# Ledger of designs, part 4: VHH binders against Radiation response metalloprotease IrrE (irrE)

Target 1, 256 residues: Radiation response metalloprotease IrrE (irrE), of Deinococcus deserti (c1cz84)
Amino acid sequence: PTALAAAKARMRELAASYGAGLPGRDTHSLMHGLDGITLTFMPMGQRDGAYDPEHHVILINSQVRPERQRFTLAHEISHALLLGDDDLLSDLHDEYEGDRLEQVIETLCNVGAAALLMPAELIDDLLTRFGPTGRALAELARRADVSATSALYALAERTAPPVIYAVCALSRQEDEGEGGGAKELTVRASSASAGVKYSLSAGTPVPDDHPAALALDTRLPLAQDSYVPFRSGRRMPAYVDAFPERQRVLVSFALP

## First folded at step 19 (VHH)

Design p1 (from m8 with S35T)
Fold by ESMFold2, fold request of step 23:
Structure p1 (fold): chain B 256 residues (1-256), chain A 124 residues (1-124)
Amino acid sequence: as target 1 above (256 residues)
Amino acid sequence: EVQLVESGGGLVQPGGSLTLSCAASGFTFSSYILTWYRQAPGKKRELVAGITREGSKVYMDSVEGRFTISRDNAKNSVYLQMNSLRAEDTAVYYCAREVYYRNPKGYTGGTDYWGQGTLVTVSS
């Protein structure tokens, strides 16, 4: 494993250990485990938050909506956890410097925040109950109160069989001279389980006869043998599970 | 009654320095977050810097490295040291007190008291 993969694994371990002691994952519960650290809300302009290790203060921008405060708090808690782990901090400084070190630290803190908000226990329970499906993706987003995109990445990381997950939604085309405009279903985000070397890029159109499009049109889940609709036009065989909600469909592609 | 009284504004050359002071009274100063805002002619009031009860500091990007906020709880005062001043720093500067309140999903914040302001003019 790479230095970054090892650092991510350690960050997830720190977040999991912290989360195990929490009464819940709401904003008010997230600070329960950091003894001697003060949570303070104040105006911060365009900044979402900060961790000040000198004064042991987590700062959250008081002028953003509560949902954003929750993720930002989990991110800043991850900063505090990282700075409190001498081995991880030393490994990072040995491997990275300057702007690259700062970027890696922010990446790790996003990894920690995701792990804190979406415990492995929850993800594993959903995978057991629903399998690696669009339904599991929807349930994770709902139960953890996170975006579908955040849930997609977390679910893919813990999925053992070869699966591609996607969030697909309608988008509009701008055409001169056309009337009300046509909408097309496109991939908004995707991620794959470990070892899958295929990717489904954002913006990729989903054909109208694909199970994902049919599930969205009918507002009914659909699961059947079909294909991954790559942007190139290539069609890789896959078992497709499509779970529609509102104006989008959450999809899994189980690969042979 | 809560009072915030700014002082130290004036005319200064580009590249120069100036220290603003804000004397507070009528509340437990050490229990509050204090901020500096500024308002240039024709513009909205904007955050410049803030300091928590614990001493943590926040700065607007355009002033970070040039301005320093500090507080002296024994003197009930907050300060803004402004170095390397530019014409764009010309504004009325306001001292403010920040509060935040718990709500079911998180927290809501606001400025509940403002000083009357002190004018800083950066001109050759």
Scores: ipSAE 0.577, ipTM 0.861, lowest interface PAE 1.6, mean pLDDT 89
Fold by ESMFold2, look of step 19:
Structure p1 (fold): chain B 256 residues (1-256), chain A 124 residues (1-124)
Amino acid sequence: as target 1 above (256 residues)
Amino acid sequence: EVQLVESGGGLVQPGGSLTLSCAASGFTFSSYILTWYRQAPGKKRELVAGITREGSKVYMDSVEGRFTISRDNAKNSVYLQMNSLRAEDTAVYYCAREVYYRNPKGYTGGTDYWGQGTLVTVSS
């Protein structure tokens, strides 16, 4: 019902239209849909990419690893799609100014990139097969070949029931610790389905007796009644699905 | 034989200006991406600016708005106009040629030729 929600919906439509003509969603397939836009790779220092509307050139940093270039390309394609839609551009200028406008444009281009890399059909299929679970999160990340964080936000956006998703991992090595470091499981990223009023902060510790911690320790998926371990110490009842993966655990908290 | 020859460096006071030039030979200049890098004492060589075949420009954040890269394909030259110079701009500046090639998941790039460098000193 907000201007931002309408702009996001339009951005997803533009991304879906672009994606409909592609042979796939890997980096080289993404390039197939470029029309009147030149793709160039060059050193860009710390900057991952850019879109130059004057010359109609997408620039990708040639010194980042190829695996990272894919999301950057999808993001820059989204810039080009946004700037090519006069109605969307006009609506944004009517509603936003200055630094806020720049922030909204970057948000929209991330929405477009996610929609391009993770088609709604894939997300809906995984939700049907696995439910709104840590397993669905893991499968989305693997099948779309995206980071767990990117998959987390996309999955949450399409989840209808009230669910909080999280990616949790152990603290980094502590060479200065008292005895090889006391490693601690913490939330690295989290997002919730629409309508959920609660948030789970990054950095929140996960208690040792929580299903997420047990799943990581045993390397076995766990699903059981438990709680959301808010940073404040609050413990809200939730059905927890914890899916361990390498050095992390992908978690869903289904709320009553 | 590919050559990149920088010129225009020197001593300048803070707030001053310099124009660096890079004369290129031995290759089809208009088909390549050209860049300027710099290396201050005790620092790693860092990108300053770059310009694509199409004319798109990239700048390091600390020089954007003060430096302008340009190219003249008829003269096989790339330029760096440096305005509002600061002490931290003191470095040896290098002209470079960039290439890239496809791999299974994306592209990999590299600098295949460097100029000899030209010293820029900004001091009071």
Scores: ipSAE 0.581, ipTM 0.858, lowest interface PAE 1.6, mean pLDDT 90

Design p3 (from m8 with R102K)
Fold by OpenDDE, fold request of step 23:
Structure p3 (fold): chain B 256 residues (1-256), chain A 124 residues (1-124)
Amino acid sequence: as target 1 above (256 residues)
Amino acid sequence: EVQLVESGGGLVQPGGSLTLSCAASGFTFSSYILSWYRQAPGKKRELVAGITREGSKVYMDSVEGRFTISRDNAKNSVYLQMNSLRAEDTAVYYCAREVYYKNPKGYTGGTDYWGQGTLVTVSS
């Protein structure tokens, strides 16, 4: 495994260990394991949060939405966890420096945050109940109270069979004209299970006759044999499960 | 009555330095987060810096490394040391008390008291 992969794995372990002692996963519960760290909410401008290891303070922007605050808190907790692991920190310093190190740390903290908010047990339970489907993705996002995109990545990572997940939503066609540009369904985010060589790119249009589009239009879940709509025009056969939610559709593509 | 009174504003040359002070009264100073805001003509008020009870500090990006927020609980005062001042730093600077509250979904907060402001003009 690459140094980064190993670091991510370690972050997940740290998060899992921390999470195991928590009475819940709400904002208040998330702080339960952080002895000696003060949680403070304050205006922070455009910043979502910060961890101050000098003063042992987690700062959360009081001006952002609670859902965002919760993720930010998990992210900042992950900072604390990372900084508390001397071996991991040493390895990171050996491998990375400067801006790259900072970037990697941020990435790892996002991994930690995701692991805190979406425990492996939750994901596994949902996969068992609903299978690797768009519905599973929707349920994960809902139950964990995270963004669909965050849920997407976490679910894909835990999915054993070859599956591509996607979050699709209506986008305004940048057409030049003053008129109410036709809304097109496009992929906003996508992730595949391990071993899948294919990915859907963000911005990929979903044809109007695709099950995902139909699901969004009818507001009814739809599952059927269909295809992965690659931007190249290639249609890869897949069993599609499309789960509409609000103005988006959560989709799984089960590959043969 | 809660009061925040700013001082130290004035005219300064580009590259110069200025220290703003905010004297607080009417509340337990050490229990609150304090911030500095600024509002330039025709612009929205923006957060410049904040300091927690514990002394943790937050800065807006444009002032990072140039400005320093500090507090003296014994004097019920918060300060903003401004170095390497630029024309774009020209604004009325406000001292603010920050609060936050628990709600069913998380936390909410913001400024509950403002000073009257002190004008900082950076000009040649």
Scores: ipSAE 0.821, ipTM 0.957, lowest interface PAE 0.5, mean pLDDT 93
Fold by OpenDDE, look of step 20:
Structure p3 (fold): chain B 256 residues (1-256), chain A 124 residues (1-124)
Amino acid sequence: as target 1 above (256 residues)
Amino acid sequence: EVQLVESGGGLVQPGGSLTLSCAASGFTFSSYILSWYRQAPGKKRELVAGITREGSKVYMDSVEGRFTISRDNAKNSVYLQMNSLRAEDTAVYYCAREVYYKNPKGYTGGTDYWGQGTLVTVSS
């Protein structure tokens, strides 16, 4: 656990250092610090991207949405950064092997990608302005041009108070019947700040009378004392901030 | 006129090998990404392999380690070496030219030209 934490910290440093030299955070600008590496878009099937150190090429799936492409690019850049750090690589090889090493590398590259696209300063600024709220989550996703899910993890990591963030969206009840199955609001992703022992599982239904559901229905932000809707049926008291956006609602649960 | 012409398909036994060729004409070959697709009966066309201008390669998972894509710019040709062929590899194989462009929303791309295809049958 300590080795992984240290590696993550190092990846964030690498990403921050790299990012500091960039003229911007758009796809083209993200490549500015990688001399000799070519960015190429092409169909890649189910694969999002790849870094080819032999040919010095970053490949991005041309059939994927631009937002996903941008994150993937940051991920592949993180691969390049990681490979450029001999000390980090050595430490990783000392600690991990085989498939586990590969998994750890992928995790680190995701950490790098997030750090590159969502700098700590941006997150801290948003937390200061908006607090640990659904609105903060929405703003982070928008400003960084990343998925709400990506923003959610990054925001949770830097949130000091005990908070659970969630992205909720309407799902079609696969009910077999011909009838216009009632759309149900469910948790799509969630993440908690450090030290929070509770987790809100993906797929958790949100009751119709919950502030998150009301916010989505009215298309108005809503903040009030309510509860975390755990899958177990347990209702934990929390201050809820729900920010509706399109067909989703971004939610924070402030825990006592 | 842009043309892609596949060759090398045929009947082969399981475990056998086959090399497909695609001859390109009517464009600057070295400036484009080339790929191989395949379509089995009743299935959707799927990417098998791609090769960039720089020589970087992409494979679908099921062919990784068995298939090798390569290109010869001097001959305006792209190849697919297929080893350890399986019955599930039976399909019409297509050569494709890939393109991408930037738009206000980001990058998009896809195949703009296809060959006529060559049939590969793996059967005992």
Scores: ipSAE 0.784, ipTM 0.936, lowest interface PAE 0.6, mean pLDDT 93
Fold by ESMFold2, look of step 20:
Structure p3 (fold): chain B 256 residues (1-256), chain A 124 residues (1-124)
Amino acid sequence: as target 1 above (256 residues)
Amino acid sequence: EVQLVESGGGLVQPGGSLTLSCAASGFTFSSYILSWYRQAPGKKRELVAGITREGSKVYMDSVEGRFTISRDNAKNSVYLQMNSLRAEDTAVYYCAREVYYKNPKGYTGGTDYWGQGTLVTVSS
C-alpha cells in the first residue's frame, strides 16, 4: 500500500468524522464544525476559493454557481482538517516535497471534499439498490447535489465489480470553427473500478448506433450487451447501461 | 451617502510604478470587503484585486506579484500599489464595495457601489 493510499484513507476518515457532526451537507451547514474560522464570499476571478490560516478565513468565489461554491467550501474545509492533523501532515512532509507535495495536498483535499459531500453510506446504499449502473451514477449526483463528474469518480472508487463509468455529451468536431459544424456524442469524463486497466479518454467519439447514443436520442434508458468504444477503434465486449439525462447520457460498461 | 473616490492615476512608462488610492465615506469602512476593478477600452470590467475585512487578499493571475492591495481602516482608504507596469495594464481603475447575500442554495455576491474611476495609461 502506498503512502498516497494511506493518506487518502486518513483524509476520508477526517471528512467522515467532520460530517457526522453536521446538521446537513448544504453550503450553509458545512461550516458548523469549524470554530474560529470566518466564511467570506467575494469575487475571485478564475480562482474558486482559498483557505487563509493566518487570517482564519475561508474565501469562496461569489461569482460561481451554488453547486460549485458548495464543493469549493468542502475542499477548503478539507485543507483546514488536513492542517489540523499533525500525523498526516508529518507523513506527507516525510514523503513529498515542493510542487509534488502541493499537488498531493490538493488531491487529498478533493478526496476529503468528495467524502464530505458523498458519504460512503450513501454510495453503498445506491450501489445496493441500483447496482453499478448509469442510474446509480445519476442518483448519486442528484441526491448528493454534485456534478456528474464528481459522482462518477466517487462511485467508481467504491464499485467492486469491473466497471467503467462515463459521462457522455454532445461536443463540436475538433476541426470545425466555433459555433459551426455538426455535433458528435463524445466522452466527457470516465473512470473505472479498482483493477480495471482500461480507460476512455475525454473526446472519445461514441458511434451513433451505440446504446449510449440511442438512449440520448430516444431519451429512454437502455441496457444491453454491447461494447466499450475505445478511441483506437477497439470494441471490447461489455454490458452497457445507458441513462439519459438532460443533454447527456450517464453510462456504465460492466466487464466480465 | 456612500462615496468611493479614486485618485493617483496617470501616465507612466512600462516598468514604472503607481499607487492608486480610494477614499471611502458614508459607511462603516472596516465592515466591508473592498476591491479594485479595471476596464480597458472595448473590454469588460474585470476584477484586479480584493481585500477582506480580516485582511485576506485576492489577485487576478496577471497582476499577482506586481500589484499589492492594502487597506487603512483608520483613514477609510484602500490602496493599490502597482509595480512593473505593462501596456496591458492600461485601463480605468475603479474602487468597489463588495457585498454578499444568503440564498437557499448558497450565496450571491455583487458590487453595490462603484467609484468614478481613475485612468492609468502605460505607454512609451
Scores: ipSAE 0.582, ipTM 0.860, lowest interface PAE 1.6, mean pLDDT 90
Fold by ESMFold2, fold request of step 23:
Structure p3 (fold): chain B 256 residues (1-256), chain A 124 residues (1-124)
Amino acid sequence: as target 1 above (256 residues)
Amino acid sequence: EVQLVESGGGLVQPGGSLTLSCAASGFTFSSYILSWYRQAPGKKRELVAGITREGSKVYMDSVEGRFTISRDNAKNSVYLQMNSLRAEDTAVYYCAREVYYKNPKGYTGGTDYWGQGTLVTVSS
C-alpha cells in the first residue's frame, strides 16, 4: 500500500509486457524486444552494465562471465522500461528525491529483472503442478536458469498460503576448541509468503533428524509433518517438503 | 595490419593536464570499440575509459570527472583528455581495440590489439 509497493507493481507490469513479446528469456532472446536501443558489450571494470539514454545504448560488461551478463541485461532493460514510462517517473519524482530516488530506481530495476527472468506464468504453473514445495523451488531455479535464492524470493512472493521457503546446505561449524572441520546443515537463505510473521535466519542449524537433513543424507525427497527449526530453539509445527539437490536441500514449511 | 599508436605522454606536475592520442590504421575504425588502459610499475594493467561505436563512454571511478574519452572517426583517432592529474595517475597508457562475439550462453569479450603505450609521469 506504500508508494514503493505501487512502483514495484508497475515495474512488474512493464516487465511482463516486455516479456510477453519474447521468444524466450535467455540472453539472446531478451534483446529481441529492444526497439531503437542498441546492445553493446565492452570492458567496464567493476560496473556490470549501464543504460545510456542519450545514445540509446545498453552497455554490458564484456569482462564478466556470460551467465552474469543475462541478469545484467534484464536489469538494464528494466532501466529503459522505467525511463520510458512517464507516469511512473512522475510518481517517483513526486515521492523521492536525490540519493533516495537513485536507490529506489535501482531497487525497481532489480524487481523488473526478476520479473523478466521468472515470469508470473511460469511461477504459477509450477505452483499449480507441484504446490508450494521444495520441488517447485528447484524447478523454478532450473527452468528460469537463476540462483536458488532468486527463485526462492520470487516463489514466496506468489505463494498464497502461509509458507516459509529455505535453501539449506552443509557448512563448516565452529565449536569451542576447534577451528572447524565438522559440517552441519544450516539455512543459507529463506523467504516467506505474504502475511507470514516468522522468519528463518541464515545460519540457523537444522537438526540431524529433521526431514531436510534426512532428505539430504538419503538423496530422496521427503514430505511429512515436522517443524520449523528456529534459531531460538523454538519448534513450530509445519508440513515440511524437502527436496535434495546436489549438496543442498530445498525446503518448504507449510504453516497451519 | 592493425596498428594503434599512442602519443602525448610526458612529465606533468600534480594538477596539470595532458591529452593522449591514439592513431589507428589497418581496420574500419568506426566499427570498433576503443579503450584506454594504464599500467603502473608493478601493477596489473587496468581499464581507464572506453568509448562505443555510438559514442557512449565508460570511466573507472578513480578518473571519472577528471578524464574525458572521445573519438574522431574521420581521423581514425581516439583521445584521452586528462585533467587534474595526480601522482597515482603515473603509468604507461595503452590504446586498445575491444571485440566481442556471440556464444551459446551470451557474449565473450576481449582486447585483440594493443598499442605500444605512452608514459605519463605526474611528479613534483
Scores: ipSAE 0.517, ipTM 0.833, lowest interface PAE 1.9, mean pLDDT 89
Fold by OpenDDE, fold request of step 23:
Structure p3 (fold): chain B 256 residues (1-256), chain A 124 residues (1-124)
Amino acid sequence: as target 1 above (256 residues)
Amino acid sequence: EVQLVESGGGLVQPGGSLTLSCAASGFTFSSYILSWYRQAPGKKRELVAGITREGSKVYMDSVEGRFTISRDNAKNSVYLQMNSLRAEDTAVYYCAREVYYKNPKGYTGGTDYWGQGTLVTVSS
């Protein structure tokens, strides 16, 4: 755990350093710091991207959505950054092997990608402006042009007070046959600030009378004292901030 | 006129080898990405391998280590060396030209030209 934590920290540093030299965060701008590396878009089947260190080429799947492509690019850049850090790479090889090493590398590249697309300064600014709220989460996702899920994890990591974040969306109820079954609001992703032992599992239903559901229905932000809706039926008291967007609601649960 | 013409398909036993060729004409070959696709009976067409202008290669997982894509710019040709062939490799194989372009939202691309295909049958 300590080795991984250190590696993650190093990846964030690498990403921050790289990002500081960029003229912007669009796809073209992201490549500015990678001299000698060619960016190529092509069909790649089920793969999102790859970094080829032999030919110095970053490959991005041309058949995926632009938002996903951008994240993938940041991920592949992170691969290049990782491979460019001999000390980090050596440490990883000393600690991990085989499939586990590959998994750790992928994890680190995701960390790098997130750090590249969502700089610490941006997150801190949003937390200052909006507090640890569903709105902050929405703004982060929008401003950084990343998925709400990616934003959720990044925001939670930098949130000091005890808070649970969640992305909720409508899903079809499994039990209703092939017909127009009633849509239910469920948790798609959740993450908590450091020190919080609780999280919402994916698929957790949100009751219709919960502020998150009400916010989605009314399309109006809602903030009030309520509870964390655990799948077990347990209700933990929390101050809830629910920010609706399209067919989803971004939610923060501030714990006492 | 852009043309892609595949050759080299045929009947082969399991464990056998086959080399497919695609001859390209009507465009600057060295400026494009080339790929091989395959379509088995009753299945969707799938990417098998791709090769960039620089020579970077992409493979589908099931053919990794068995198939090799290569290109010869002087001959305007792309190749697929297939080793250790399996019954599940039976398909019509297509050569494809890949393109991409920048748009206001980012980059988009895909296949703009296809060959007619060559049949590969792996059977005992």
Scores: ipSAE 0.821, ipTM 0.957, lowest interface PAE 0.5, mean pLDDT 93

Design p3 (from m8 with R102K)
Fold by ESMFold2, fold request of step 23:
Structure p3 (fold): chain B 256 residues (1-256), chain A 124 residues (1-124)
Amino acid sequence: as target 1 above (256 residues)
Amino acid sequence: EVQLVESGGGLVQPGGSLTLSCAASGFTFSSYILSWYRQAPGKKRELVAGITREGSKVYMDSVEGRFTISRDNAKNSVYLQMNSLRAEDTAVYYCAREVYYKNPKGYTGGTDYWGQGTLVTVSS
């Protein structure tokens, strides 16, 4: 495993330990684990938040939506956890420097935030109950109160069989007509379980006769043998589970 | 009565420096978050810098490294030291007191008191 994979694993352990003592994972519950750290809300312009280790203060932008505050708080808690782990911090400084070190730290804090908001127990329970499916993706997003994209990455990380998850929605493009102008269903985000050698690129069009497109059009879940619709036009066989929600479809591609 | 009184504005050449002061009265100064905002002609009022009760500081990206906010609780004052001034820093600068309150999913904040403002003009 890479140095980054080891650091991510440690960050998840720190997040799990912090979360074990919490009454819940909403914003107010996340604060209960803070020890010796003051939480302050203030205007921060375009910045979402910050952790100030000198004054022991987590700062959260008071002028953003509550859902954003929650994620930002989890991210800043992860900064505090990372800085409090001497071994992890030392390992990072041994491996990375400059801008790359900063990027890795921010990546790790996003990993920590995801782990705080989506505990492994919740993910594993959903995988057991629903399998590695679009339904499980939808349930994780709903129960953890996170974006479908955040849930997608967390679910893929813990899925053992070879699966590609995707969030698909109508593409953003300039308006070409009055009312209901046709738009193309495209992949907005995707991630695959460990060991999968294939990538499904954001922006990839989904054909109109694909189960994901049909599920969106009918507003009914569909599960059937079909294929992964790669950007190149290649079609790789897969069992597709498509779970529509309003203007999007949460999809899994179970690979042979 | 809560009062915030700014001073220290004036005309300065590009590259020059100024220090703004805000004298506070009518409240327990050390218990509040203080900020500086500015409003240039034809633009919306924007955050410049803020400082928490604990001394943590926040800056707008365009002023970070050039401006320094500080507070002196003994003098009930907050300061903005402005260095390497540019023409785009020309604005009326306002001292502000920040508050926030709990709501069901998080917190909402706002400014509950403003000073009268002090004009800073950066021009050749």
Scores: ipSAE 0.584, ipTM 0.865, lowest interface PAE 1.6, mean pLDDT 90
Fold by ESMFold2, fold request of step 23:
Structure p3 (fold): chain B 256 residues (1-256), chain A 124 residues (1-124)
Amino acid sequence: as target 1 above (256 residues)
Amino acid sequence: EVQLVESGGGLVQPGGSLTLSCAASGFTFSSYILSWYRQAPGKKRELVAGITREGSKVYMDSVEGRFTISRDNAKNSVYLQMNSLRAEDTAVYYCAREVYYKNPKGYTGGTDYWGQGTLVTVSS
């Protein structure tokens, strides 16, 4: 495994250890594990948050939505956990420097945040109960109280069979005039399980006769043999599981 | 009555420096987060810098490295040292007291008191 893979694994272990002592994973429960660290909410412009190790303060932008505050808190907790692990910090400094080191640290803190909010045990339970499906994606997002995009990446990472997950939503096309325009179902985000060679691009339109579009129209889940609708127009065979939710549909493409 | 009184504004050439001061009264100063905002003509009021009770500091990207916020709890004052001033820094600068409240899903913040402002003009 690469240095980055080892660092990610360690970060997940630190997050799991922190999480084990918590009464839950909501924002207020996450704060229970802070020892000697002050949490402060304040306006921060476009910045979501920061960790100040000199003053032992986590700063969270008070002007962003609650879901973003929770993720940012988990991210800043991960900074504190990383800085408190001498072996991990030493390994990172041995392997990385400059802007690359800063990028790796931010990546690791996102990995830690995801692990805090979406414990491996929850993900594995949902995969066992529902399979690698659009339903499992929807249930993860709901039970962990995270965005569908965050759940999508976490689910894909732990899915063993070859699957592409996607979040699809209606998007506004360019207006032909003021107050006009058509909405089109497009891929908002996607991610695939390990070893899948193919990528489904964000912005890719979903054809009107695709199971994902039909599930959204009928507001009923739909699972059937169909295809991955690549932006190029290529249609790769896949078993599609489409789970509609409000104005979006959570989709899995199981590859043969 | 909570009061925030700014001073130190004026006309400065590009590249110059100014120190803004905000004198606070009517509340326990050391218990609050203080911020500086600015508003240029025709634009929305924007955060410039903030400082926590503990001394942690936040800056807009456009002023980081040039401006320094500080507080003196003994004098109930917050300061903004502005160096390397540019024409784009021309604005009315406001001292502000920040608060936040717990709610079921997280926290909501706001500014509950503003100073009356001090004008900074950066021009040749």
Scores: ipSAE 0.566, ipTM 0.858, lowest interface PAE 1.6, mean pLDDT 90
Fold by OpenDDE, look of step 19:
Structure p3 (fold): chain B 256 residues (1-256), chain A 124 residues (1-124)
Amino acid sequence: as target 1 above (256 residues)
Amino acid sequence: EVQLVESGGGLVQPGGSLTLSCAASGFTFSSYILSWYRQAPGKKRELVAGITREGSKVYMDSVEGRFTISRDNAKNSVYLQMNSLRAEDTAVYYCAREVYYKNPKGYTGGTDYWGQGTLVTVSS
């Protein structure tokens, strides 16, 4: 495994261990395992949050949405967890430096946050109940109270069969002038299970006759044999499960 | 009555330094987060720096490394040391008291009191 892969695995372990001791997953409960650290909400401009190890304070931007605050909190907790693991920190410093180190740390903290908010047992339960489907993705996002994108990555990571997940939503076509330009369904995010080399690029248009589009239009879940709509125009056969939610559709593509 | 009174503003040359002070009264100073904001002509008011009760500090990116926020609870005062001033730092600077509260969905907060502001002009 790459140094980064190992670090991610370690972060997941740290998050899981920390999470196991929590009385809940609400904002207050998330702080339960961090003795001596104060949670403070304040305006932070464009910044979402920060961990201040000197003053033992986690700062959360009071001007952002609660859903974002919660993820940010988990992210900042992950900073604290990472800093508390001398071995991990040492390994990171051996492998990375400068801006790259910072980037990797941020990535790891996102991994930690996701693992904290979406425990493996939750994901496994949902996969068992719903299968690797758009519905599973929707349920994970809802139950964990995380973004669909966050849920998508977490779900893909734990999906054993070859599957591509996607979040699709309506976008305004930039190029058309003053008039009510036709909304086009496009991929906003995508992730594939391990071993799958394919992914849908953000911005990939979904054809109107695709099951995902139909699901969005009808507001009814749809599952059927269809295809992955790659930007290249390639159509890869797949069993498609499309779950419409609000102005988006959560989609799984089961590959043969 | 809650009051925040800024001082220390003035004209300074680029590269110069200035220290702003905010004297607070009418509330338990040590219990609150304090911030500095600035508003340039024709621009929106923006957060410059904040300091928690514990002394944790937040800065906007453009002032990081140049500005330092501090507080003296004994004097009920918050300060903004501004070094390496630039023309773009020209603005009215405001002292602010920050609050937050829990709601059913999470936490929200913002500024509940403002000072009158002090003008900082950076010009050659």
Scores: ipSAE 0.805, ipTM 0.948, lowest interface PAE 0.5, mean pLDDT 93

